# Ledger of designs, part 42: VH-VL binders against Regulator of G protein signaling 22 (RGS22)

Target 1, 129 residues: Regulator of G protein signaling 22 (RGS22), of Homo sapiens (Human) (q8ne09r852to980)
Amino acid sequence: KFSDLLNNKLEFEHFRQFLETHSSSMDLMCWTDIEQFRRITYRDRNQRKAKSIYIKNKYLNKKYFFGPNSPASLYQQNQVMHLSGGWGKILHEQLDAPVLVEIQKHVQNRLENVWLPLFLASEQFAARQ
Below, E stands for the ipSAE of ESMFold2; O stands for the ipSAE of OpenDDE; V2 stands for 0.75 times the mean of E and O plus 0.25 times the DockQ between their complexes.

## First folded at step 18 (VH-VL; framework fv_tezepelumab)

Design i4 (from j5 with heavy chain A33H; at its last look DockQ between E and O 0.92; V2 from the best seeds 0.87)
Fold by OpenDDE, look of step 18:
Structure i4 (fold): chain C 129 residues (1-129), chain A 118 residues (1-118), chain B 108 residues (1-108)
Amino acid sequence: as target 1 above (129 residues)
Amino acid sequence: QMQLVESGGGVVQPGRSLRLSCAASGFTFDDYHMHWVRQAPGKGLEWVAVIWYDGSNKHYADSVKGRFTITRDNSKNTLNLQMNSLRAEDTAVYYCAREYVWYAFDIWGQGTMVTVSS
Amino acid sequence: SYVLTQPPSVSVAPGQTARITCGGNNIGSYSVHWYQQKPGQAPVLVVYYEDLRPIWIPERFSGSNSGNTATLTISRGEAGDEADYYCQVWDTSSDHVVFGGGTKLTVL
């Protein structure tokens, strides 16, 4: 389902706008940033480091990923925390790629199972079919 | 629905100070990093400053570092730019802009004009 | 400091494809965004992350990036596309947002 959306840039943007109207843009923002991180070559250390720090600061906080409305369950949040080497290491500047991929998985899960169905069921979507 | 509105522009003499404000509406303000970008008359876009969603990090263009201060009040959905020791070359339309992802600015205000002249 | 270089102007006939280039050292490693600005108006994001396009931008607009050149492509050019276009990146070495000098597109 979500993969279909990714293969249609126009529809992807309709989904983005749908999320904006529901004040729920953080998941797609996080997913998009991590997806772009994944496309950076390993040799480009400066870009990877900068993007990792950016993602950490913007999403790995008590407002979003570690917050009450997190896309991840408490158990999953703890898994990500431990995967990152603990809270002390999370404070480090750069997060490892596996940590970011794990975060993206949880974010994508909510996008696919919560928001995408709502989007597909929306009048806006129906009007374009 | 999503909107940014700048205010505070005007005409000032060199060496003076001016405070710009940007009012955000239609979106969750504290989810987004915010930027100031300026444009001198007939010239291109010049980045001025960025502030993180929670104010925890700031960066400035070298041309304004030490003179300008970017701040935000998330409780009031406002972004501010304190401009001190203004120079003639600071004359420009100043835009506030929302950063959607990795320094991409998807929402812009209409801009406010700042003129520094003797 | 990191520098983005754009041609000052590009001209195309209606219905033809316009290509606006943005040159930068190893720009292919950067995330490039593009903005459109019409006279007396604020800039508008037209392409972000090299090839993503906001819903308010027609599909005639597309982006690419490799090596030392990023390109904004506008197919089937219309009079309404006349504007200044700016490329933009974040430079990690200086912690600066960097804009290109802008390109004036004319549709004649």
Scores: ipSAE 0.919, ipTM 0.961, lowest interface PAE 0.5, mean pLDDT 95
Fold by ESMFold2, look of step 18:
Structure i4 (fold): chain C 129 residues (1-129), chain A 118 residues (1-118), chain B 108 residues (1-108)
Amino acid sequence: as target 1 above (129 residues)
Amino acid sequence: QMQLVESGGGVVQPGRSLRLSCAASGFTFDDYHMHWVRQAPGKGLEWVAVIWYDGSNKHYADSVKGRFTITRDNSKNTLNLQMNSLRAEDTAVYYCAREYVWYAFDIWGQGTMVTVSS
Amino acid sequence: SYVLTQPPSVSVAPGQTARITCGGNNIGSYSVHWYQQKPGQAPVLVVYYEDLRPIWIPERFSGSNSGNTATLTISRGEAGDEADYYCQVWDTSSDHVVFGGGTKLTVL
C-alpha cells in the first residue's frame, strides 16, 4: 500500500509530517534519498557517486542502520555488511546500487508494516477523510 | 511545532567578532545536517556553511572560510556560528536552516540581522 | 564556481501559468530545489527533489529538470504567489550549496 502513497504526493507529504511528529523521520529520509539515487542516470557518474557517499555517511552508521534504531534485524544488517564488502569498504568507499537497493527494501518494509498502518489509523488522517 | 530561532545579531564595527546561536525545538535535532544561509539587504540568498548531524563534517563558502566557524551542541539542540574578522560584505540577515534530505532546506528560522559598519 | 542563472523578473496575468527558469550547465543531472520568499519573511521550500511539495504548497506548483534548464511552474497564478523564487543545487565540484540569483514574480 506504500506504492499507493507514492502516487498521491499530497498524502505522501502528510505521511512525512506524521513521521516528524512521531520522531520517526529517518526511515522516510533514507528511503527518499535512495529512491532519488536510483533515478540518476548511469552516465552521471559524479552525481551518483556523491549521492551514494552521502547516503552511506548519513544512514549507514551505528546511529541508524547498524544500530538499535535500524529497520533491519541484526541478521539482515550482517547480510548488508557482507554485500558491501565489510566495514572498511563502508567507511571509506561508495556503495554500489544493489547494496543501496537492499537497504531500501528493509527501510520500505518498516515504512509499510509499521508506520503506514499507524498513519492510516491516525487522528490527522481520519480528519481529512 | 518545529521551530528554529536565531539570536545574537547586532551592529558591529569591521574587524570585530560576533556569535550567532540558533535554538531548535519540536524535532530530533541530531538527525539533521544544519546550515547557515545569509541574505544581504536587497540581494539574493547566499549559503554560508553546513555542519553534519554529528558534527563530524563541516563546509564553508569561500567568502567566509577561515573567518567563520560553525558548531553544534546536540545536548542543547543549538547551532552556532562564530564570525571573526567581520567585513562590510558580511552585512546580512542570517538564517539557520534544517536539511531534510539531500541539501533541501525544509525549515528556516526568521533570521537575525548582522550589520557591519563604522 | 557552478552558476545558476534565473531571469530577474517574470510577470503573469491572474489565472495564467508562470514559468520560472533556472539555467545551469547540465543542471538536468542535479537535484534541484525551489524556495519562495515573500518580503520580510524567511524562504519557504516549495519544491524539492524536482517534483515533491511540502504539504502547505498547492498542486499548482510543480517542477521539472532536464538538459540545461530546471523550471518551476505555477499554474493559475494568484496575487498570493507574488514573491521572489530561488533555485538551488549542491555543486559536486566545490562542495558548496549554490542558489540562483532569484526571480521576482509579479501577478498583474
Scores: ipSAE 0.802, ipTM 0.917, lowest interface PAE 0.8, mean pLDDT 91
ESMFold2 (binder alone), look of step 18: mean pLDDT 94; pTM 0.959

Design i5 (from j5 with heavy chain H59Y, light chain T92V; at its last look DockQ between E and O 0.91; V2 from the best seeds 0.00; counts 0 for: oily loops 37.3%)
Fold by ESMFold2, look of step 18:
Structure i5 (fold): chain C 129 residues (1-129), chain A 118 residues (1-118), chain B 108 residues (1-108)
Amino acid sequence: as target 1 above (129 residues)
Amino acid sequence: QMQLVESGGGVVQPGRSLRLSCAASGFTFDDYAMHWVRQAPGKGLEWVAVIWYDGSNKYYADSVKGRFTITRDNSKNTLNLQMNSLRAEDTAVYYCAREYVWYAFDIWGQGTMVTVSS
Amino acid sequence: SYVLTQPPSVSVAPGQTARITCGGNNIGSYSVHWYQQKPGQAPVLVVYYEDLRPIWIPERFSGSNSGNTATLTISRGEAGDEADYYCQVWDVSSDHVVFGGGTKLTVL
């Protein structure tokens, strides 16, 4: 139903508000920034590089993706670390697009499997139906 | 209720200093980069500075670089702007703004007025 | 430094579509955000990233961006849409946020 939500901009923003009230905004923020990175054309190298570094610094840290409340299991976090070329590369370089796509997959899985069902079952959603 | 409240504005003479504060409530402050944006009377919006969620990365507009310092205290949910060597051109309403995603400002304070005049 | 150029004003009749432009060299490569500011109030985000709208912003507001022009479109304009509108980007080369000069929308 997440794809359906993307096509309903009003319900998308209600979902964003739902996540805010549950202190869970980082999943949708991360998903959104990566989705917009994926839409930047290959030829716009400066914009792509800047957005990749921004996403890395904002989300690939011990506070979110590599922390206790990550959308990814510890095993999956280690797989992303390996795909990135190790911690040294994460700290000092931009991320390749395949790494960002892998991260987005884990984030989307939590949005789909945890947050979206809770949102659809919420009193706030039911009241608008 | 997500809210940003600026304070510390006032009237000062050129060359003086002033410190602005912005109190955040209703959201997890240390998840977000924070900005100062100003607006001179009758003029458009002018960006001033940004500080990243952990305080480690800062950028400034050229017009204030070397004179203004942006800081944050995540334990108090507070953003600050130290403004030194104030000039008449710094006269403006100063807004605190939250960056949601890629430099998009989804929450703004009401602003605090700074007037620099003789 | 990167410059965003907006017309100083746009006027439309009630029910008509308003188009507010934001010109910039190769702005189609940037992510453009739009803000509405009513007199005496703080700015409000109305469109961010291509066509996302915060809650309470009606679907009448939409954005587009290609080449050297980004456009905010407000269909079926109404008196409540009267405001100043600003476009905004992050300029990678200077590490600055840049706003356009603003456009005053009048609905009469």
Scores: ipSAE 0.798, ipTM 0.914, lowest interface PAE 0.8, mean pLDDT 90
Fold by OpenDDE, look of step 18:
Structure i5 (fold): chain C 129 residues (1-129), chain A 118 residues (1-118), chain B 108 residues (1-108)
Amino acid sequence: as target 1 above (129 residues)
Amino acid sequence: QMQLVESGGGVVQPGRSLRLSCAASGFTFDDYAMHWVRQAPGKGLEWVAVIWYDGSNKYYADSVKGRFTITRDNSKNTLNLQMNSLRAEDTAVYYCAREYVWYAFDIWGQGTMVTVSS
Amino acid sequence: SYVLTQPPSVSVAPGQTARITCGGNNIGSYSVHWYQQKPGQAPVLVVYYEDLRPIWIPERFSGSNSGNTATLTISRGEAGDEADYYCQVWDVSSDHVVFGGGTKLTVL
């Protein structure tokens, strides 16, 4: 389902706009940023570091990923916390690739299981079929 | 629905100060980093400053460091730019812009004109 | 400082494909975004993350990036596409947003 969306740039943007209308753009932003991070080669250390720090600051905070409306359960949040080496490392270091991939998994899960069905059931989507 | 509206532009003499404001509406303001970008008459785009979603980090162009200060009030959905020690080369239309992902600006204001002349 | 280099102008006939280049050292390692600006208007994001396109931008617009050159491609050029186009990156070494000098596209 979500993979189909990724293979259709136009539909991907329709999905983006749908999320905007529902003030729920953070998941897709997070997913998109991490996806871009994954495309950076290992030799581009400075780019990877900067992107990781950007993602950490924007999403790994008490407002979003560690917040009350997180895409991850409390258990999953704790797993990510442990995987990242704890708050000390999150605050002062870049996130490792496995941490970012784990975050993206949880974010994608909410996109696929919550938002995508709503999008596909929307009048806007139906009108374009 | 999503909109940015700049204000505060005007004509000032060199050495003077001016404060620009940007009012955001139609989206969750504190989810996004915000930027100022300026454009001198007949010239290209020049980045001015960025402030992170919670104001925890700021960066400035070298041309304005020490003179300009970017701030935001998330409770009022406002972005500000305090411009001190203005110079003739600061003359430009100033845009506020929303950063969607990794320094991509998907929403822009209409701009406000700042003219610095003696 | 990191520099992005664009041709000052590009001209195409209606229906033809326009290509606007953005040169930068190792730009293929950067995330490149593109903006369109028409006279008297604010810039509009047309391509982000090299090849993603906002829904308000026609599919005729596409982006690519490799080596030392990023390219904005506009297929089936129309008169309405006449504008200035800017490439843009974040330079991690200087902590600056960097814009190219802009390219004026003319559709003859």
Scores: ipSAE 0.918, ipTM 0.962, lowest interface PAE 0.5, mean pLDDT 95
ESMFold2 (binder alone), look of step 18: mean pLDDT 94; pTM 0.958

Design i6 (from j5 with heavy chain I107Y; at its last look DockQ between E and O 0.89; V2 from the best seeds 0.87)
Fold by ESMFold2, look of step 18:
Structure i6 (fold): chain C 129 residues (1-129), chain A 118 residues (1-118), chain B 108 residues (1-108)
Amino acid sequence: as target 1 above (129 residues)
Amino acid sequence: QMQLVESGGGVVQPGRSLRLSCAASGFTFDDYAMHWVRQAPGKGLEWVAVIWYDGSNKHYADSVKGRFTITRDNSKNTLNLQMNSLRAEDTAVYYCAREYVWYAFDYWGQGTMVTVSS
Amino acid sequence: SYVLTQPPSVSVAPGQTARITCGGNNIGSYSVHWYQQKPGQAPVLVVYYEDLRPIWIPERFSGSNSGNTATLTISRGEAGDEADYYCQVWDTSSDHVVFGGGTKLTVL
């Protein structure tokens, strides 16, 4: 499980390296930035706003989340678009926490169901066992 | 293997220009924001500029704003820094650095030396 | 703009724990990253996002951040840990990256 990986920081960083060598870094980068956004005290609005805008600009674009290699299906992408209030809000405003949590859910699903099994089956992981 | 290699440093007179380049290899360059960070001899680290993965969203330190321009060419995997109106205080080793997540620099080049002296 | 304050130097005996502080007004609300720099070398990221470490950084390195102080902790200090250490944040008010002034760690 992904939660087990989070508790093993050495294997977490091996997983990061695995994703890098498979040109698949964006999932863990996105997950990590959203996870850290979620840990900011919500009363610190300046820090949360800045990180929300950063996450939106870096990940919610046609290169990644709204593109052909998105962790989300087209239906799920449309749901996120609807929750975010449409392209106008995405282009010009921060995203609310529930929207970012929904995005992280789709990213985590791909990390857990696609990348983590491949990592655990990799020669690099087996060599350390 | 991931690599960042800076070039274009040298000795120049005050008021002149230099262009620095950083060649990237071993990773998907256009997934990452890129930074320049400099270090004057015997001094600490000083951030210079950032450019986002697609060439948008640039920010500059106040000390270089209006004189330096950060650019990138994703087709050539290169980051550039055009430095105009150079001053003695711009003398430093200039590093290019990759931003992994929220402004954390997980890979650095070995730097190129710029000396601005009369 | 936002200022990060580090002690100029810290000394620790071999095998003991070194603690390098980074002071900033309400730094506990910031995400703090730490870099190690050995003489003549480029900086190396040692801790990011409070407590994450790149694969090449041993578990002896850890970070914490609360209130007005972030701390890099290096347990079981070794001669190989002698270096300058910098803390770093993104300052949202100025849209600048800010580094601390650096701390020279000596292991004697």
Scores: ipSAE 0.804, ipTM 0.915, lowest interface PAE 0.7, mean pLDDT 91
Fold by OpenDDE, look of step 18:
Structure i6 (fold): chain C 129 residues (1-129), chain A 118 residues (1-118), chain B 108 residues (1-108)
Amino acid sequence: as target 1 above (129 residues)
Amino acid sequence: QMQLVESGGGVVQPGRSLRLSCAASGFTFDDYAMHWVRQAPGKGLEWVAVIWYDGSNKHYADSVKGRFTITRDNSKNTLNLQMNSLRAEDTAVYYCAREYVWYAFDYWGQGTMVTVSS
Amino acid sequence: SYVLTQPPSVSVAPGQTARITCGGNNIGSYSVHWYQQKPGQAPVLVVYYEDLRPIWIPERFSGSNSGNTATLTISRGEAGDEADYYCQVWDTSSDHVVFGGGTKLTVL
């Protein structure tokens, strides 16, 4: 279902607007940023580093990913924290690609299982069908 | 629904100070980094400064570094720009802009005009 | 400092395709965003992350980026598309947002 959305840029943006109206844009922002990171070639080290640090600062904090309304369970949060090498590493270094992919997995899970069904069931979506 | 409204612009003499403000509404303000971008009359867009969602990080254009200070009050949904030691070349419309993803600005204010002249 | 180069102006006939280029050293490695600005108005995001388009922007607008050139493509050009268009990146070397010089699009 989510893959179908990704293959339709227009619907992707409708989904974005839907999330905006529900003050729930962080998941899609996080997913989109990590997806873009995944498109950066390994040889572009400076871009990858900058993007990783950007993602870390914006999403890996107590407000979002490590917050009470996290897209990840406490167990999953701890897994990501350990995968990243601990809090000390998170604070001072860029995140490795596997860490970002794991984060995106949890974020995508909430997008697919919580928000996408609501979007598809919305009057706005129905009106365009 | 989403709105950014700049204020504080005006006419000042060189060397003086001015404080701009941007009032945000319609979205969760502290989820987003905020930027100032300016545009001199008849010229292109020039980036001025960025502040992280929680104010933990800031960057400035070289042209304003040391003179301008970007701040935010998330409790009031307000972005500010303190401009000191103003110069004639600082004359511009100043926009506040919301950063959506990786320095993409998806919402802009209407701008406020700052004129520095003797 | 990193520099983005745009042609000062581009002209197209109604219904034709306009292409606005943005040149930069190894710009293909950068995330490029595009803005539209009409006279007396604030800029509007038209393309982000090279080829994503906000919902308020028609499908006629698209973006691409490779090598040393990013391109904004406007198919089936309309009079309403007349505006200044700016490309933009984040330069990791200087920690600066960088805008191109802007391109004035005229639909004649």
Scores: ipSAE 0.925, ipTM 0.965, lowest interface PAE 0.5, mean pLDDT 95
ESMFold2 (binder alone), look of step 18: mean pLDDT 93; pTM 0.956

Design i7 (from j5 with heavy chain A33T; at its last look DockQ between E and O 0.91; V2 from the best seeds 0.86)
Fold by OpenDDE, look of step 18:
Structure i7 (fold): chain C 129 residues (1-129), chain A 118 residues (1-118), chain B 108 residues (1-108)
Amino acid sequence: as target 1 above (129 residues)
Amino acid sequence: QMQLVESGGGVVQPGRSLRLSCAASGFTFDDYTMHWVRQAPGKGLEWVAVIWYDGSNKHYADSVKGRFTITRDNSKNTLNLQMNSLRAEDTAVYYCAREYVWYAFDIWGQGTMVTVSS
Amino acid sequence: SYVLTQPPSVSVAPGQTARITCGGNNIGSYSVHWYQQKPGQAPVLVVYYEDLRPIWIPERFSGSNSGNTATLTISRGEAGDEADYYCQVWDTSSDHVVFGGGTKLTVL
């Protein structure tokens, strides 16, 4: 389902706009940033580091990923915390690729299981079929 | 629905100060990093400053470092730019812009004109 | 400082494909975004992350990036496409947003 959306740029943007209208754009922003990170080659150390820090600062905080409306359960949040090496490392170091991939998994899960069904059931989507 | 509206532009003499403001509406303001970008008459776009979603980090163009200060009030959905020691080369339309992902600006204001002349 | 280089102008006939280049050292490693600006208007994001396109932008607009050149491609050019186009990146070494000099597209 979500993979189909990714293969259709137009529908992807319709989904993006749908999320905007519901003030729920953070998940897709996070997913998109991490996806872009994954496309950076290992030799581009500076770009990877900068993007990792960007993602950390924007999403790994008590407002979003570690917040009350997190895309991850408390258990999953703790797993990510342990995987990242704890708050000390999160605050001062870039995130490793496995950490980002794990975060993206949880974010994608909410996109697929919560928002995508709502999008597909929307009048806007129906009107374009 | 999503909108940015700049204000505070005007004509000032060199050495003077001016404060620009940007009012955001139609989206969750504190989710987004915000930027100022300016454009001198008949010239290209020039980045001015960035402020993180929570104000925890800021960066400035070298041309304005030490003179300009970017701030935000998330409780009021406002972005500000304090411009001190203004110079003639600061003359430009100033835009506020929302960053969607990794420094991509998907929402822009209409801009406010700042003219610095003696 | 990191520099993005664009041709000052590009001209195409209606219905033809326009290509606007953005040169930069190792730009293929950067995330490149593109903006359209018409006279008297604010810039509009047309392509982000090299090849993603906002819903308000026609599918005729596309982007690519490799080596030292990023390219904005506008297929089936229309008079309404006449505008200035800017490429843009974030430079990690200087912590600066960097814009290209802009390209004026004319549809003859």
Scores: ipSAE 0.884, ipTM 0.950, lowest interface PAE 0.6, mean pLDDT 95
Fold by ESMFold2, look of step 18:
Structure i7 (fold): chain C 129 residues (1-129), chain A 118 residues (1-118), chain B 108 residues (1-108)
Amino acid sequence: as target 1 above (129 residues)
Amino acid sequence: QMQLVESGGGVVQPGRSLRLSCAASGFTFDDYTMHWVRQAPGKGLEWVAVIWYDGSNKHYADSVKGRFTITRDNSKNTLNLQMNSLRAEDTAVYYCAREYVWYAFDIWGQGTMVTVSS
Amino acid sequence: SYVLTQPPSVSVAPGQTARITCGGNNIGSYSVHWYQQKPGQAPVLVVYYEDLRPIWIPERFSGSNSGNTATLTISRGEAGDEADYYCQVWDTSSDHVVFGGGTKLTVL
């Protein structure tokens, strides 16, 4: 269903608006930044590094991914921390693409299983059908 | 409704100081990195400064480094710009802007005019 | 610092497609955002991450980016599209946001 939303850019932006009205924008922001990181080629090393560090600093912190508002369980958070090479590496280094993909998976799961059903049941969505 | 409202603009003499404020409403302010962008009369957009969501990491345009200070108060949903040692070339409309994703500014205020003249 | 070059003006007849270019060395490796500004108004984000549109921006607006050129395309140009248009990137080397000089679109 989330894949269906990606094929409909207009409904994707309606979904973004829905998340804003529910104070829940962080999941889609994180998903979007990681998706765009994945579109940057490996040979664009400065842009990849800058985007990876940006994503790490914005999302991989105790406010979001490692905190109470995380899309991931404590177990899943620990798995990401181990893939990252530990907290010390998270603080001082960029993240490799496989780590970002794993993070995006957990973010996408919450978008798909929590936010998308609420959006599809919303009055705004029903009015456009 | 998500909104940004700038205030504190006015006419000041060169060398003086001015403090701009930006009031945010309708969104979770401390989730977002914020920017100041200015536009001199008849000219294009010029980025001024950024402050990250938690008030840490800041960057400034070279033209304002050492003279301007960007700050935020997340408890009051406000962004501020302290402008010291003002020059004629600082004359512009000053906008506050919200960064949604990778330095994309999806919400802008209406702007406040700063005029620096003798 | 990194420079974005835009033509100062572009003119189209009503119903024509307008193409506004943003030139930069290897801009295809940057994430490019576009803004519309009408006289006396704040800028409005019209395209971000090259080809995403905020809600309220019609499908007639689209973007592309490759090589040394990013392009904002406005199909079926209308009088209401008359505005200044700016491209924008983050320049990692300077840690600055960079705007292009702006392009005035006229629909005659």
Scores: ipSAE 0.804, ipTM 0.917, lowest interface PAE 0.8, mean pLDDT 90
ESMFold2 (binder alone), look of step 18: mean pLDDT 94; pTM 0.958

